# Designs tried in a protein design chat: VH-VL binders against Putative bifunctional riboflavin kinase/FMN adenylyltransferase (ribF). Part 13

Target 1, 179 residues: Putative bifunctional riboflavin kinase/FMN adenylyltransferase (ribF), of Geobacillus thermodenitrificans (a4it50)
Amino acid sequence: MKVHEANQGLTLPGSVVAIGAFDGVHQGHQAVLRQAVERSRQLGVESVAYTIDPPPRCRFQGSRMLTTLQEKLDRFAVLGLNHAVVAHFDERYAARRVDAFIRELTALNPREVIVGQDFRFGRNREGDVALLRRHFPVRIVQTVCCADGQRISSTRIRELIERGEWEQSTVLLGWPLSS
Key: E = the ipSAE of ESMFold2; O = the ipSAE of OpenDDE; V2 = 0.75 times the mean of E and O plus 0.25 times the DockQ between their complexes.

## First folded at step 7 (VH-VL; framework fv_iratumumab)

Design m3 (from k3 with light chain A50Y; at its last look DockQ between E and O 0.30; V2 from the best seeds 0.00; counts 0 for: pae E 4.4 > 2)
Fold by OpenDDE, look of step 7:
Parts: C-alpha cells; structure tokens; sequence
Structure m3 (fold): chain C 179 residues (1-179), chain A 117 residues (1-117), chain B 107 residues (1-107)
C-alpha cells in the first residue's frame, strides 16, 4: 500500500475512495474499507482510503484515540487497500472549503466514493453527501451493528475501554487493541 | 451558461462605504463560492474575499477589517461592502464564481469605483 | 502570503511566434495555478486551470505546464487576438494571490 499526504497532488486514472477517520478500524470501518476494495476490483481501478488523522473528536474534544496512524495504515494494508491518503486534521484543514475537498477527490477520478452515514466535510461541516453526489457516485454504507443490535462505533468502543470492558471492546474492534 | 451581472455606485468620497451587488443568472447561487476581486487602474488583481451560499466567508487580511460580503439566496445575489474608503480603494471591482479546481471561471463585467474628494 | 512572480513583465512578439510566460510561486502550490487573459476594459478570462487544464472554449494553441513552484503558459502560434495581459493566480492557500501580470504587445 502506498501512503500519501493529503493535498499533495495525488492523481489517479480511476479509483474507489473510502473516506473516514476510521479510528480503531473497527468492524464497521472494516466493512466500508472491504467494500471499497471489492468495488475497486470489480471496476478495475485502485482503492483509496482517505483518512483524517487525528480524528476530529480527538483533536477538538480530547477523546481517546483508539488507533495510532501507523496501526491504522497497517490495517488498511491488510484489508487490501492500494492507497492511503492521510489528511492531518488541524485548524487549517478544518478551515478548508468544501470545494477544496471536492477538487482533491476529483484528482483521484473516483468511480465511486464510499462514506458513512451523516458524513460531513469542509469548513463548519458545510459539505454533505448531497453535495458530494453532485460530483461523484456516492455509496453510503449502513452502520454495522453487533449481535445485540447496538451500533459499532468508535465512541462506544471508547466508552467500553473507559469502563474496563476489554473483552467487549475487542469484539467490536475485530482485532486486538495494542494500547 | 451562468452569467454574472454587477452594479453599484461608481463615485465615492473618502470615508464613505462602497457597496456593490452581483447577480447570478442561468444558475443557482448554491453549491458554489463567490468572490470579489479588484484591480486598481493600470495595476494587478487583488482578491478581496469569498462567500458561500451558507453565509460562510473569508477575506483578504489586507481588507478584512473593512470588508463585508453577504449573500441573498432568495435573490440569487451576493454583495460587497467596503467601509472607510480612500483613494487607494479606487479600482475596478469584479465579482466571480469561485469553485474547485476551476478557480475564477466566470466573471462579472466589472464596476469602476472611484474615490475622490 | 504566497507571492506570485511572473516573467517577463512585458514582451513583444509577432503573429505566429511561440510565446512563453513563466510564473513562480514563493512556495509550493502543487498544481493549483490558473492563467488568465485580460484585454483592456474587460474582465479577466480563465485560460488554464489546475496548471495544465485547458478551459472550455480556449484555443488549443494555449497550454500550461508546471507543478510546485514553477509554471509556464505557452502560446504555440500567436494570433492577433492574443495580444493582452496575462496573469497567473494561485489558489492553494489564502489569501489567493495573483502575479503582477505580463503584457504581451505587438512587435
């Protein structure tokens, strides 16, 4: 897997792009990423994981980060992603216009963009899936739930860890947590 | 086939407020950014600021303290106000569509604003 | 601010000539560079965007190249209507800035 920094002019002849913070690369994230890989293969293009790091919640709300960037990238590679684009999430990135993100994606020539529900981007979270769909074919991946019907989320995993629920957190992650 | 048409007062006295309006025709003001650019006579171009249909704005730091850009989505228009004008603000002012990799791809016809005592 | 420096400030050429204008950014701007043509008493017209992409309706004799800090606008065979002032503009970082312009005159 090739790792790229965001806004460095990466261009591809075609791609399937999965976008997210992917903190923890939990089972829900894995579903999104696997779908990106599968679709990329079907379409004969390369798969891209566009990830924002650190996660916005960690950066601005002080939430515990579940996965280091390196761990995240390692997991991306295991899942078969051809490329990882890493956006360093700081005040400058958060201040980016929505069209800056759109033009960055455009350079990847996305055949399909895969995002989670309620995906937002750009300054003040002004960009939404509707805007994205004006420019790219967008697939929204449904939330993955546990057997008990509860949503698998980074937030929930953090809560479990904070409560000392290590076994349950590992189940939701789908892989051993290093720290 | 989007076109921009702009209007406003062309002659001002020092300390007055410049006011220009740009109307978008042939398309929605939504989903694009809209900028103002000015050009003093015989000189280059200076970006003033932009606005998104949501009202989000950013301004050139050189003018930020005096500039206000607003949008009226109901009229499909956006406007520029520049307070406390001086002779240095004499220029042709342009509105432009500002989007993505295209930068400024559509321009208004320009409005000459002269500041003179 | 990112400074854009064009070269030359002015040049004289004849119809049919190959003309090259350069633009240098004070820092790397990737390919976020646009070239504009401006005729007297007219608004600028976008010619090239993203350093090398030809704007719709622009003649193929216009081309752009470059990435990072150094960019060029080329007119392969100058036509009478091409005599104008040309500007480069970066849109990598705010505030967006323009070159000082290159005046292309008839020799």
Amino acid sequence: as target 1 above (179 residues)
Amino acid sequence: QVQLQQWGAGLLKPSETLSLTCAVYGGSISYYYWSWIRQPPGKGLEWIGYIYHSGSTDYNPSLKSRVTISVDTSKNQFSLKLNSVTAADTAVYYCARDWGEYAFDIWGQGSLVTVSS
Amino acid sequence: DIQMTQSPTSLSASVGDRVTITCRASQGISSWLTWYQQKPEKAPKSLIYYASSLQSGVPSRFSGSGSGTDFTLTISSLQPEDFATYYCQQYDDYPWTFGQGTRLEIK
Scores: ipSAE 0.569, ipTM 0.843, lowest interface PAE 0.8, mean pLDDT 94
Fold by ESMFold2, look of step 7:
Formats: structure tokens, C-alpha cells, sequence
Structure m3 (fold): chain C 179 residues (1-179), chain A 117 residues (1-117), chain B 107 residues (1-107)
């Protein structure tokens, strides 16, 4: 798997791009990323995980990261991604116009863009799936739930860890907990 | 293949209003940012402002009180008005695509506007 | 406003020379800097974006480096078509601002 910084000029003749913070690469994230790998193989193009580091909730809300960046990238590699594009998330990135993000994606020549159901991007979260669809084919992957109907999310996993519920947090995460 | 063509009056008297229009060919004006930039003869470049296809604008503070940028999506055009011109406003004016907050990647041919005494 | 200062203002060089032009920002702009080439009677053309990324169609003899406040544009082996004026431009914060330019003249 090749790792790139955003804005470093990566261009591809075609791709399937999964976009997200992917904090922890929990089982819900794995569903998105595996679909990107599978679709890229079906379409004969390369798969890309476009990820934001640190996750916005960690930057703005002080939430604990479930993984280091390297741990997240290692998990992408296990899932079979061809590329990871890492965008550094800070106040400047959060203030970027929507066309800055569209320009970055355009260089990857996406045959499909895969996002979660609540995807937003750009300054003041002005970008949404409708805007993305003006430029690319977009597939939405629904949130994955556990057996009790609760969504699998980084927030829930962090809460379980805070309460010391290690076995349940590991089940939802699908990986060993980080130190 | 996107190309920009610009036009407008080239000779003005002090206190008049500069008015330029830029047409977008080979692509849509929608979903992009469009800027005006000027260059006094023999001098450097100054960003004037941009417009998004929605009509949202931002202007260089040094010119903000005198500048209006407008867009007409039905004609695939955008325009610049600069009020109350002086000799200091003599410049080549360019329209440009303001792409992704990284570069002006497509430029019009330039319009020399001269403000006489 | 972020002021961009280029040096030198003008330089004279021969075909085949290695040329370096510098640009200094009045505050840190990380790597949010673009280099342009402008020939007489023509609009500027972007060469390098994000400090070091080569624009498509630009010859590989052009390269950019630097981050923070100090940036360089290098032409490794000057060609006749490279005699032009070069500008840096920051896109870290509004208003977008340009350096005053560097004229590269033939000897």
C-alpha cells in the first residue's frame, strides 16, 4: 500500500475512493473500505482510502483517538487498499472551500466515491453528497449496527473503553485495543 | 479545454466605472470559483476578488469599497465593476478560474484599461 | 495581508545555467505557495503548486522547494523559452497576494 499526503500531486488513471476519518477502523469502517477494495477490483482500477488525521471530533471536541495514524494505515493495508491519502486536519483544512476538496478528488479520477450516510465536507460543512454527485459517481454505505441495534461508532467504542468494558469494545472495533 | 474570453471598455476618465465581462467556453461556470486579477503596466499582480456560481463573493480589502463582481449563470459569464477609477487603476485586468484554493489555472486574454487624466 | 518578497528582482543568465529564485512570506504559510511564469503580453501560467508539486505539462527542469516562510523555484538547465518574469503567490489566507516578480533575462 502506498501512502500519500493530500495535495502532493497524486494522480491516478482511475480509482475507487472511500472517504472518512476512519478512527479505529472499526467494523463499520471496514464495511466501507472492503466495498471500496471489492468495487475497485470489479472496475479494474485502484482503491484509495482518503482519510483525515486527526479525526475532526478529536481535533474539535478533544475526543480520544482510537488509533495512531500508523495503526490506522496498517489496518488499511490489512484490508487490501492500494493507496492511502492522508489529509492533515487543522483549522486551515476545516476552512477550505468545497472546490479544494473536489480538486483533490478529481486528480484521483474516481470511478466511484464511497462515503457514509452523513458525509459532509468543506468550509462550514457546505459540501454534501449532492454536490459530490455533480462531479463523481457516489455510493453511500449505511451505518453498521451491532446485534442490539446500536450503531457501531467511534463514539460508542470510546465510551465503552472509558467504562472499562474491554471485551465489548474489542468486539465492536474488530482489532486489538491500542495502548 | 475550458477557455475564458473577456471584453469591456479600455479607456476611461477619472471617476468613471470600469466594467468588464468574462465568458466561459468549453465548460460550465457552475460549481467553480472565478476571480479577477489586475496588473499595472510593468508591475506585479493584485487579486481583486472572486465569485462562486451562487453569487457568493470575497474581495481584496484594499478595493472592497469600490468593487462589485457579479455572475450570470444563464449566460455562463461573470463581470467586474470598479467604481470611481483613478490613474492608479490603469492595468491589464484578467479573469481567471480560482481552482481549489491552490492556483489560478485558466486565465482570460487580459484587457488593458487605461484611466486618463 | 501576507506580504510576499521575491529576490532577486532581476537576474541575467545564459542558456544551460541553473537558476534559483527565492520568495519569502511575512508569516508562516506552511506549503501554500504557487509559482507562475509570465511572458511578455501573456497571462501568467502556473508552474508549481503546494510549494513543490509540478503542474501538468510543465518541464521537469522546473522544481520548487521550501515551507513555512522561505521558498525557492529552481530551473536546472535554463532554456531559451524560460526567459520570463516569475511570481510567487500565497494561498494560505485572504487576500491572495503575489510577490513583486523576478525578471529572468538572457545574457
Amino acid sequence: as target 1 above (179 residues)
Amino acid sequence: QVQLQQWGAGLLKPSETLSLTCAVYGGSISYYYWSWIRQPPGKGLEWIGYIYHSGSTDYNPSLKSRVTISVDTSKNQFSLKLNSVTAADTAVYYCARDWGEYAFDIWGQGSLVTVSS
Amino acid sequence: DIQMTQSPTSLSASVGDRVTITCRASQGISSWLTWYQQKPEKAPKSLIYYASSLQSGVPSRFSGSGSGTDFTLTISSLQPEDFATYYCQQYDDYPWTFGQGTRLEIK
Scores: ipSAE 0.231, ipTM 0.696, lowest interface PAE 4.4, mean pLDDT 87
ESMFold2 (binder alone), look of step 7: mean pLDDT 93; pTM 0.942

Design m4 (from k3 with heavy chain S30D; at its last look DockQ between E and O 0.18; V2 from the best seeds 0.00; counts 0 for: pae E 12.9 > 2, placed apart)
Fold by ESMFold2, look of step 7:
Parts: structure tokens; C-alpha cells; sequence
Structure m4 (fold): chain C 179 residues (1-179), chain A 117 residues (1-117), chain B 107 residues (1-107)
């Protein structure tokens, strides 16, 4: 898997792009990423994970990251992604740089863009999906739930880790626990 | 290679409207931020505002009440209007490309606008 | 508005000298700073963005450093073509503002 910074100007003749912070690459994230890999193979193009670092919640809310960046990238490689594009996130970037984000995606020539149900880039998640759909075909992957019907999320996994509920946290995460 | 060419009236009387146009050659106006910057004679640079190809704008608060930036994507052009000019608006005006990180990598040739009285 | 103060306002140096120009912001701006070179009667040219990232085509003798409030542009071995005025610009907070300029004159 090849790793790129968002401002390097990566261009591809075609792609399927999965977008998200992917903190921990938990089973919900894996659903998005696996669909990108599967669709890219069906369409005969390469798969790209476009990821934000640090995750917005970690930068502005003090939440502990479930993985280092390198651990996240290693997990993308295990899932079979061809490329990872890493973007630096800050509030001014999100508020002022949405169109730079669209430009970066356009250079990848996406046949599809794949996001999770809770996708957001700016301050309004419904508006963010609508914006993407003006430029690209967008597929939304349904929220993945555990057996008791609760959403799998990085927040819930962090809560389980804080309580010392290691077995449950590992099941939801789908990987060995990170530092 | 992308180049910017700008034009408009260079001599104005007080209270007139400054109007400049910038054309983009060798590339598309789409997906970039486009700015106007001015430099009074012998002085430093002042950012006026930007426009994105969708028509979204933001302006320097010191000029906001008098300034309008517009874009015509079909002509690959964007423009500046500054109302009610005074001698303080005398400057060289530049159009510039901002690729989204406020590093203006391509500049127009500059247009000297003089406001007499 | 964030005030950007450059030092020195002007300087003279010899070919081959190491030259430093500083820029101080009136509040912390992280690394959101660009350096420009402007030659007489020409538009400014971007040299360095994000405080330390060299623009494509800019000679490697130029470098930038700093974060927070204090930033430095360095020319490691001054060349005759480096005669120009240099500006810093912050893009951390609106409106975007420039330093007053540093005029570099080669003896």
C-alpha cells in the first residue's frame, strides 16, 4: 500500500475512495473500507482510504486516539487498500478548505466515494453528503451494530477500555488493542 | 502552465467604482480560491478577499462594505468591484490563485489604479 | 487583527553571507505562515508555506523555521539575485495579514 500526504497531488486514472477518520479502524470502519476494496475490484480501479489525522474528536475534544497513525495505516494495508491519503485536520481547514478537499478527491478520479452513515467533514453532516453528491457518486454504508443493537463507535470502544472491559473492546475493535 | 491576465480602468475620480477583471489561461478556474490583493505605492500588501468557483466569498472587514468579488466560470474569469473610491484606494491591484492553503502561487501582472482629486 | 512585525526593516549583506529575517505574530499562529519574495515592480513570489515547507522551484538555500509567535526565514549563502523585499503572511485567523516587509540589499 502506498501512503500519501493530501497535498502531494496524487492522481489516479480511476478509484474508489473511502473517507473517514477511521480511529481504531473498528468493525464499523472496516465495513466502509472493505466495501471500497470490493467495489474497486468490481470496477477495475484502485482503492483509496482518505483519512484525517488527528481524528477531529482527538484534536478538539481531548479524546484518546485508539491507534497511532502508523497503526491505522498498517490496518488499512491488512484490509487490502491500494493507497492511503492522509489529511491534516483543523477547524479552520474544515471551515475554509471544503473545496480543496473536493479538488483533492477529483484528482483521484473516483468512480465511487464511500462513507459511513455518520460521515461529516464540515459542521453539518447532511450538508456534507449533499456536497459530495454534487461532485461524485456517493455510497453510504449503514451503521454497524453489535449483537445488543448498539452502534460500534470509537467513543464506545474508548469507554469500554476505560472500564477495563478488554474482551468486549477487542470484539468491537477487531484488532489487538493499541497504545 | 497557468497564467493570470488582469485588466480594468487605471484612473478614477473619487466616488467612482473600481472594476478589474482577471482571466485564467492554461488551466481551469474550478476548485481553486481566487484572491485580490493590493499594495499602495511604497507600502506593504493588503488582502482584499477571495472567491471560490462556486461563488462563495469572504472579504477583509476593513473593505467589506465596499467590495464585491464575482466569478464567471463560463469565461474562466473573476472580477473585483470597489465602490466609492478615495485617494486611499490608490494601489497596485493583483489577482492571485490560492490553492487552498493561502499560499498564493500564481499572480497576475498587477494593475495600477490611481484615484485623483 | 493579528499584527505581523518583521525584523530588521532593512539590511545589507555580502554575497555568501548567511542571512536571517524574523517575523513575530501578535498572538500564536501555530505554523500558519507563508514567506514571500518581491522584486521591484514585480508581484510577490511564494517561497515557503506552513512556516517551513519549501515551495517547488525555490532554491534550497532558503529555509523557514519557527512556530507559535516567532518565525525565521534563512538564506544560507546569499546570492546576488536574492536582492528583494521579503514579507511574511499569517493565515491562522481572519483577516489574513502581512508583515511590513524586510528590504535586503546586497553590498
Amino acid sequence: as target 1 above (179 residues)
Amino acid sequence: QVQLQQWGAGLLKPSETLSLTCAVYGGSIDYYYWSWIRQPPGKGLEWIGYIYHSGSTDYNPSLKSRVTISVDTSKNQFSLKLNSVTAADTAVYYCARDWGEYAFDIWGQGSLVTVSS
Amino acid sequence: DIQMTQSPTSLSASVGDRVTITCRASQGISSWLTWYQQKPEKAPKSLIYAASSLQSGVPSRFSGSGSGTDFTLTISSLQPEDFATYYCQQYDDYPWTFGQGTRLEIK
Scores: ipSAE 0.007, ipTM 0.459, lowest interface PAE 12.9, mean pLDDT 81
Fold by OpenDDE, look of step 7:
Structure m4 (fold): chain C 179 residues (1-179), chain A 117 residues (1-117), chain B 107 residues (1-107)
Amino acid sequence: as target 1 above (179 residues)
Amino acid sequence: QVQLQQWGAGLLKPSETLSLTCAVYGGSIDYYYWSWIRQPPGKGLEWIGYIYHSGSTDYNPSLKSRVTISVDTSKNQFSLKLNSVTAADTAVYYCARDWGEYAFDIWGQGSLVTVSS
Amino acid sequence: DIQMTQSPTSLSASVGDRVTITCRASQGISSWLTWYQQKPEKAPKSLIYAASSLQSGVPSRFSGSGSGTDFTLTISSLQPEDFATYYCQQYDDYPWTFGQGTRLEIK
């Protein structure tokens, strides 16, 4: 897997792009990423994981990061992603206009963009799926739930870890997490 | 086939407020950024600031303290106000569509604003 | 601010000539550079965006190249209507900034 920094002029002839913070690369994230890989293969293009790091809530709210960037990238590679684009999430990135993000994605010539249903981007979170769909084919990933019917989320995993519930957190992650 | 048409007062006295409006025709003001640019007579171009349909703005630091850009989505218009004008603010002012890799791809016809005592 | 420097400031050429205008950025701006043409008492017109992409409706004799800090606008065969002032503009970082312009005059 090739690793790139965001806004460094990466261009591809075609791609399938999955976008997210992917903190923890839990089962929900894995579903998204696997879908990106599968779709890329079907379309004969390369798969891209566009990840924001650190996660916005970690950056602004001080939440615990579930995985380091390297751990995230390693997991991406295991899942078969061809590229990882890492956006360093700071004040400057957070202030970036929505069209800058669209511009960046355009350079990847995405045949399909895969995001969560509540995906937002750009300054003041002004960009949404509707805006993306004006420019790219967008696939919204269905929420992945655990056996009890609850949504698998990084937030929930953090809570489990904080409570010392290691077995449950590992189940939701879908892979061993280094403490 | 988007077109921009702008209007406003062309002659001001020092300390007055410049006010210009730009109307978008042939398309929605949504999903684009809209900028103001000015050009003093015989000189180059200076970006003033932009606005998004949500109301988000950013301004050139050189003018930030005096500039206000607003948008009226119901009228498909956006406006520029520049306070406390001086002779240095004499210029042709342009509105422009400002988006993505295209930068300023559509321009208004320009408005000459002259500041004179 | 990112400074954009054009060269030359003025240029005299004849119809049919190959003309080259250069723009240099004070720092890397990737390919986020636009070239504009401006005729007297008219608004600028976008010619090239993203350093090398031809704007719709612009004649193919216009071309742009470059990335990073050095960019070039080329007119392969100058036509009478091409005599104007040309500006480069970066849109990599705020505030957006323009070159000082290149005045292309008839020899």
Scores: ipSAE 0.575, ipTM 0.845, lowest interface PAE 0.9, mean pLDDT 94
ESMFold2 (binder alone), look of step 7: mean pLDDT 92; pTM 0.934

Design m5 (from k3 with light chain Y94W W96Y; at its last look DockQ between E and O 0.91; V2 from the best seeds 0.56)
Fold by OpenDDE, look of step 7:
Structure m5 (fold): chain C 179 residues (1-179), chain A 117 residues (1-117), chain B 107 residues (1-107)
Amino acid sequence: as target 1 above (179 residues)
Amino acid sequence: QVQLQQWGAGLLKPSETLSLTCAVYGGSISYYYWSWIRQPPGKGLEWIGYIYHSGSTDYNPSLKSRVTISVDTSKNQFSLKLNSVTAADTAVYYCARDWGEYAFDIWGQGSLVTVSS
Amino acid sequence: DIQMTQSPTSLSASVGDRVTITCRASQGISSWLTWYQQKPEKAPKSLIYAASSLQSGVPSRFSGSGSGTDFTLTISSLQPEDFATYYCQQYDDWPYTFGQGTRLEIK
């Protein structure tokens, strides 16, 4: 897997792009990423994981980061992603206009963009799925739930870890966490 | 085809407020950024600021304290106000569609604003 | 602010000539550069965006090249309607900034 820094002019002849913080690379994230890989293969293009790191919640709210960037990238590689684009989330990135993000994605020539239902981007979170769909074919990934019917989320995993519930957190992650 | 048409007062006295409006025709104002640019006579171009259809704005730091850009989505228009004008604000003012990939790809016809005592 | 410096400030050429205008950014702007053509009493017209992409409807005699800090606009064979002022503009960072312009005059 090739690793790229965001907004550095990466260009591809075609791609399937999955976008998210992917903190923890939990089962929900894995479903998204696997779908990106599968779709890329079907379309004969390369798969891209566009990830924001650190996660906005960690940056602004001080939430615990579930995985390091390296751990995240390692998991991406295991899942078969051809590229990882890492956006370093800071004040400057948060102030980025939506059209700058669209411009960046355009350079990847996305045949399909995969995002979560509540995906937002750009300054003041002005970008949404509706805007993306004006430029790219967008697939919204459905929420992945655990056996008890609850949503698998990084937030829930963090809470479990903080409570010392390691077995449950591991189940939701879908892979062993180093810490 | 999207076209921009702008209007406003062309002659001002010092300390007055410049007011210009730009109307978008042939397309929606939504999902684009819209900028104002000015050009003093015989000089280059200066970006003033932009507005998104949501009302989000950003301004050139050189003018930020005096500039207000607003949008009226119901009228498909956006406007520029520049307070406390001086002779240095004499310029042709342009509105333009501001798209990150294409920069300023559509321009208004320009409005000459002259500040004179 | 990112400063854009064009060279030359003015240029005289004849119809049929190959003309080259350069633009230098004070810092790396990747390929986020646009070239504009402006005729007297008219609004600027975008010619090249993303450093090398030809705007729709622009004649193929216009081309752009460069990345990072150094950029070039080339007119392969100058036509009578090409005599104008040309500007480069960066849209990598705010505020967006323009070059001082290059006035292309008939020799």
Scores: ipSAE 0.296, ipTM 0.760, lowest interface PAE 1.5, mean pLDDT 92
Fold by ESMFold2, look of step 7:
Structure m5 (fold): chain C 179 residues (1-179), chain A 117 residues (1-117), chain B 107 residues (1-107)
Amino acid sequence: as target 1 above (179 residues)
Amino acid sequence: QVQLQQWGAGLLKPSETLSLTCAVYGGSISYYYWSWIRQPPGKGLEWIGYIYHSGSTDYNPSLKSRVTISVDTSKNQFSLKLNSVTAADTAVYYCARDWGEYAFDIWGQGSLVTVSS
Amino acid sequence: DIQMTQSPTSLSASVGDRVTITCRASQGISSWLTWYQQKPEKAPKSLIYAASSLQSGVPSRFSGSGSGTDFTLTISSLQPEDFATYYCQQYDDWPYTFGQGTRLEIK
């Protein structure tokens, strides 16, 4: 797996790009990332995980990171991704115009872009899926639930860890907990 | 295919407010940024500011205290107001479509605004 | 603010000549630079975007190159309609800024 900084100008002849913070690379993330790998193979292009570091909740809200950046990247490699593009998340990145993000994605020549239902980007969260669809084919990820019907999310996993519910947090995460 | 047409008063006295409107034809104002740029006679170009269809703006720091850019998506128009003008504000003012890959790919015809002393 | 310095400020050339115009940014702007042509009493016209990409309908005698801080616009064989003022503009970072212009006159 090749790792790139977002601002280093990776150009591909084609790709499938999954976008997200992917904190913890929990089982919901794994479903998305495996889909990106599978779709890229079907389309004969390379798979890309576009991720930000640190996750916005960790930067803005002080939330605990579920993984280090290196642990997240190692998990991407286990899942079979060809590339990871890492964007440094700070106040400047959060304030960028929406077209800056579109410009970065355009260089990857996405055959598909895979995002969550509520995906937002850019200054004041003005970028949305409707904007993405003007430029790229977009696949929306269905909510991934555990057997009890609750969503698998980094927030829920953090809450379980905070309450000391280690076994359930590990089940939802799908990896050993970080030290 | 997309065309910009601009209008507004061309002669002002000092301390008045410059007001220009730009209309978008052959396309939608939505999902683009829209900028104003000016050019004093015989001089270069200066970016004034932009607006997104959401209403979000950003202005050149040199003008920020006096500039307001507005958008009316129902009319497919955006506008520039520049308060407290002086002779130094005499310029041709342009509206332009603004998108990060291309910069300013479509320009209005220009409006000469003269501020007398 | 990123300062854009064009050179030369003016030049004279004949039809058929090759000319180059340079633009230097005060800091790295990657490839986020556009070249404009402006004729008297007209709005600027976009020629080259992203340093080297030709706008639709622009003749192939125009080309752009460069990355980082140093950029060039080349006209390989001047035509009568190419006598105009040329501006570079960076759009890497706010606020967007223009070079001071290069006036290309018929010799």
Scores: ipSAE 0.583, ipTM 0.803, lowest interface PAE 1.8, mean pLDDT 89
ESMFold2 (binder alone), look of step 7: mean pLDDT 92; pTM 0.933

Design m6 (from k3 with light chain S30Y; at its last look DockQ between E and O 0.89; V2 from the best seeds 0.00; counts 0 for: grease 19.6 > 18.9)
Fold by OpenDDE, look of step 7:
Structure m6 (fold): chain C 179 residues (1-179), chain A 117 residues (1-117), chain B 107 residues (1-107)
Amino acid sequence: as target 1 above (179 residues)
Amino acid sequence: QVQLQQWGAGLLKPSETLSLTCAVYGGSISYYYWSWIRQPPGKGLEWIGYIYHSGSTDYNPSLKSRVTISVDTSKNQFSLKLNSVTAADTAVYYCARDWGEYAFDIWGQGSLVTVSS
Amino acid sequence: DIQMTQSPTSLSASVGDRVTITCRASQGIYSWLTWYQQKPEKAPKSLIYAASSLQSGVPSRFSGSGSGTDFTLTISSLQPEDFATYYCQQYDDYPWTFGQGTRLEIK
């Protein structure tokens, strides 16, 4: 897997792009990423994981990060992603216009963009799926739930870890967490 | 085809407020950024600031303290106000569509604003 | 601020000539560079965006190249209507900034 920094002018002849913070690369994230890989293969293009790091919640709310960037990238590679684009999430990135993000994605020539249901981007979170769909074919991946019907989320995993519930957190992650 | 038409007062006295409006025709003001650019006579171009349809703005630091850009989505218009004008603010002012990799791809016809005592 | 420096400031050429205008950025701007043409008492017109993409309706004799800090606008065969002032503009970082312009005059 090739790793790129965001806003460096990466260009591809075609791609399937999955976008998210992917903190923890839990089962829900894996579903999104695996779908990106599968779709890329079907379309004969390369798969891209566009990830924001650190996660916005960690950056601005002080939430605990579930995985390091390296751990995240390692998991991306295991899942078969051809590229990872890493956006360093700071004040400057957070202040970036929505069209800057669109411009960046355009250079990847997305045949399909895969995002979560509540995906937002750009300054003040002004960008949404509706805006993306004006420019790209967008697939929204449904939330993955565990056996008890609860949503698998980074937030929930963090809570479990904080409570010392390691067994349950590992189940939701879908892989052994190193820390 | 999207077209921009702008209007406003062309002659001001020092300390007055410049006010210009730009109307978008042939398309929605939504989902684009809209900028103001000025050009003093015989000189180059200076970006003033932009506005998004949501009301989000950013300004050139050189003018930030005096500039206000606003948008009226109901009228499909956006406007520029520049306070406390001086002779240095004499210029042709342009509105423009400002989006993505295209930068400024559509321009208004320009408005000459002269500041004179 | 990112400073854009154009060269030359002025240029005299004849119809049919190959003309090259350069623009240098004070720092890397990747490919986020636009070229504009401006005729007297008219608004600028976008010619090239993203350093090398031809704007719709612009004649193919216009081309742009470059990345990073050095960019070039080329007119392969100058036509009478091409005599104007040309500006480069970076849109990599705010505030967006323009070159000082290149005046292309008839020899």
Scores: ipSAE 0.615, ipTM 0.854, lowest interface PAE 0.8, mean pLDDT 94
Fold by ESMFold2, look of step 7:
Structure m6 (fold): chain C 179 residues (1-179), chain A 117 residues (1-117), chain B 107 residues (1-107)
Amino acid sequence: as target 1 above (179 residues)
Amino acid sequence: QVQLQQWGAGLLKPSETLSLTCAVYGGSISYYYWSWIRQPPGKGLEWIGYIYHSGSTDYNPSLKSRVTISVDTSKNQFSLKLNSVTAADTAVYYCARDWGEYAFDIWGQGSLVTVSS
Amino acid sequence: DIQMTQSPTSLSASVGDRVTITCRASQGIYSWLTWYQQKPEKAPKSLIYAASSLQSGVPSRFSGSGSGTDFTLTISSLQPEDFATYYCQQYDDYPWTFGQGTRLEIK
């Protein structure tokens, strides 16, 4: 797996791009990432995980990261991604116009862009799926829930860890806990 | 083909408000940024600011305290107001389509605004 | 603000000449540089975007190169219709800024 910084000029002849913060690479994230790998193989192109570091909730809300960046990247590699593009998340990145993100994606020549439910991007979260679809084919992966109907999320996993509920947190995460 | 047509008063006195409108024909205002640029006579170009169809704006810091850009998506138009003009604001004013890959690829015809003493 | 400095500020050349205009940014702007041509009393016209990509309908005698801070516009064989002022413009960071212009006068 090759790792790139955003804005470093990576170009590809074709790709399938999964986009997200992917903190912890929990089972919901794995659904998105596995689809990207499978679709890229079907289409004969390379798979890309476009991720931000640190996750916005950790930067703005003080939430604890479930993984280091390197642990997240190692998990991408286990899932079979060909590339990871890492964007440094700060106030300048959060203030970018939506078209800056679109032009970064355009260089990857996506045959498909895969995002989770309710994906937003850019300044004031003005970017949405409708904008993405003007430029790329977009596939939405629905929210993954556990058996009791609760959605799998980094927030719920952090909460379980804080309570010492290790077995349930590991089930939702799908990996050993990061120490 | 997309075309921009602009209009507004061309002669102002100091302290008045410059007001220009730009209409988009042959395409939608949605999902693009729209900018105003000015050029004093015989001089170079200065970016004034942009607006997105959501109403989000950003302005050149040199003008920010005096400038307002607005959009009316139902009329497919956007506008420029510049308060408290002086002779230094005399310029040809342009509206332009603004997109991150191409910068300014479509321009209005230009409006000369003169501020006399 | 990112300062854009063009060189030369003016030049005269003959039809058929190869001309080169340079633009230097005060900080790295990657490839986010556009070249415009402006004829008297007309709006600017985009020639080159993203430093080196030729705009639709622009003759192939125009080319752009460079990245980072140093950029070049080249006209490989000057034609009479190329009399104009040329501007570079960065679109990497706010405010968007232009070079001061290069007047090209055909001898």
Scores: ipSAE 0.596, ipTM 0.811, lowest interface PAE 1.7, mean pLDDT 89
ESMFold2 (binder alone), look of step 7: mean pLDDT 93; pTM 0.936

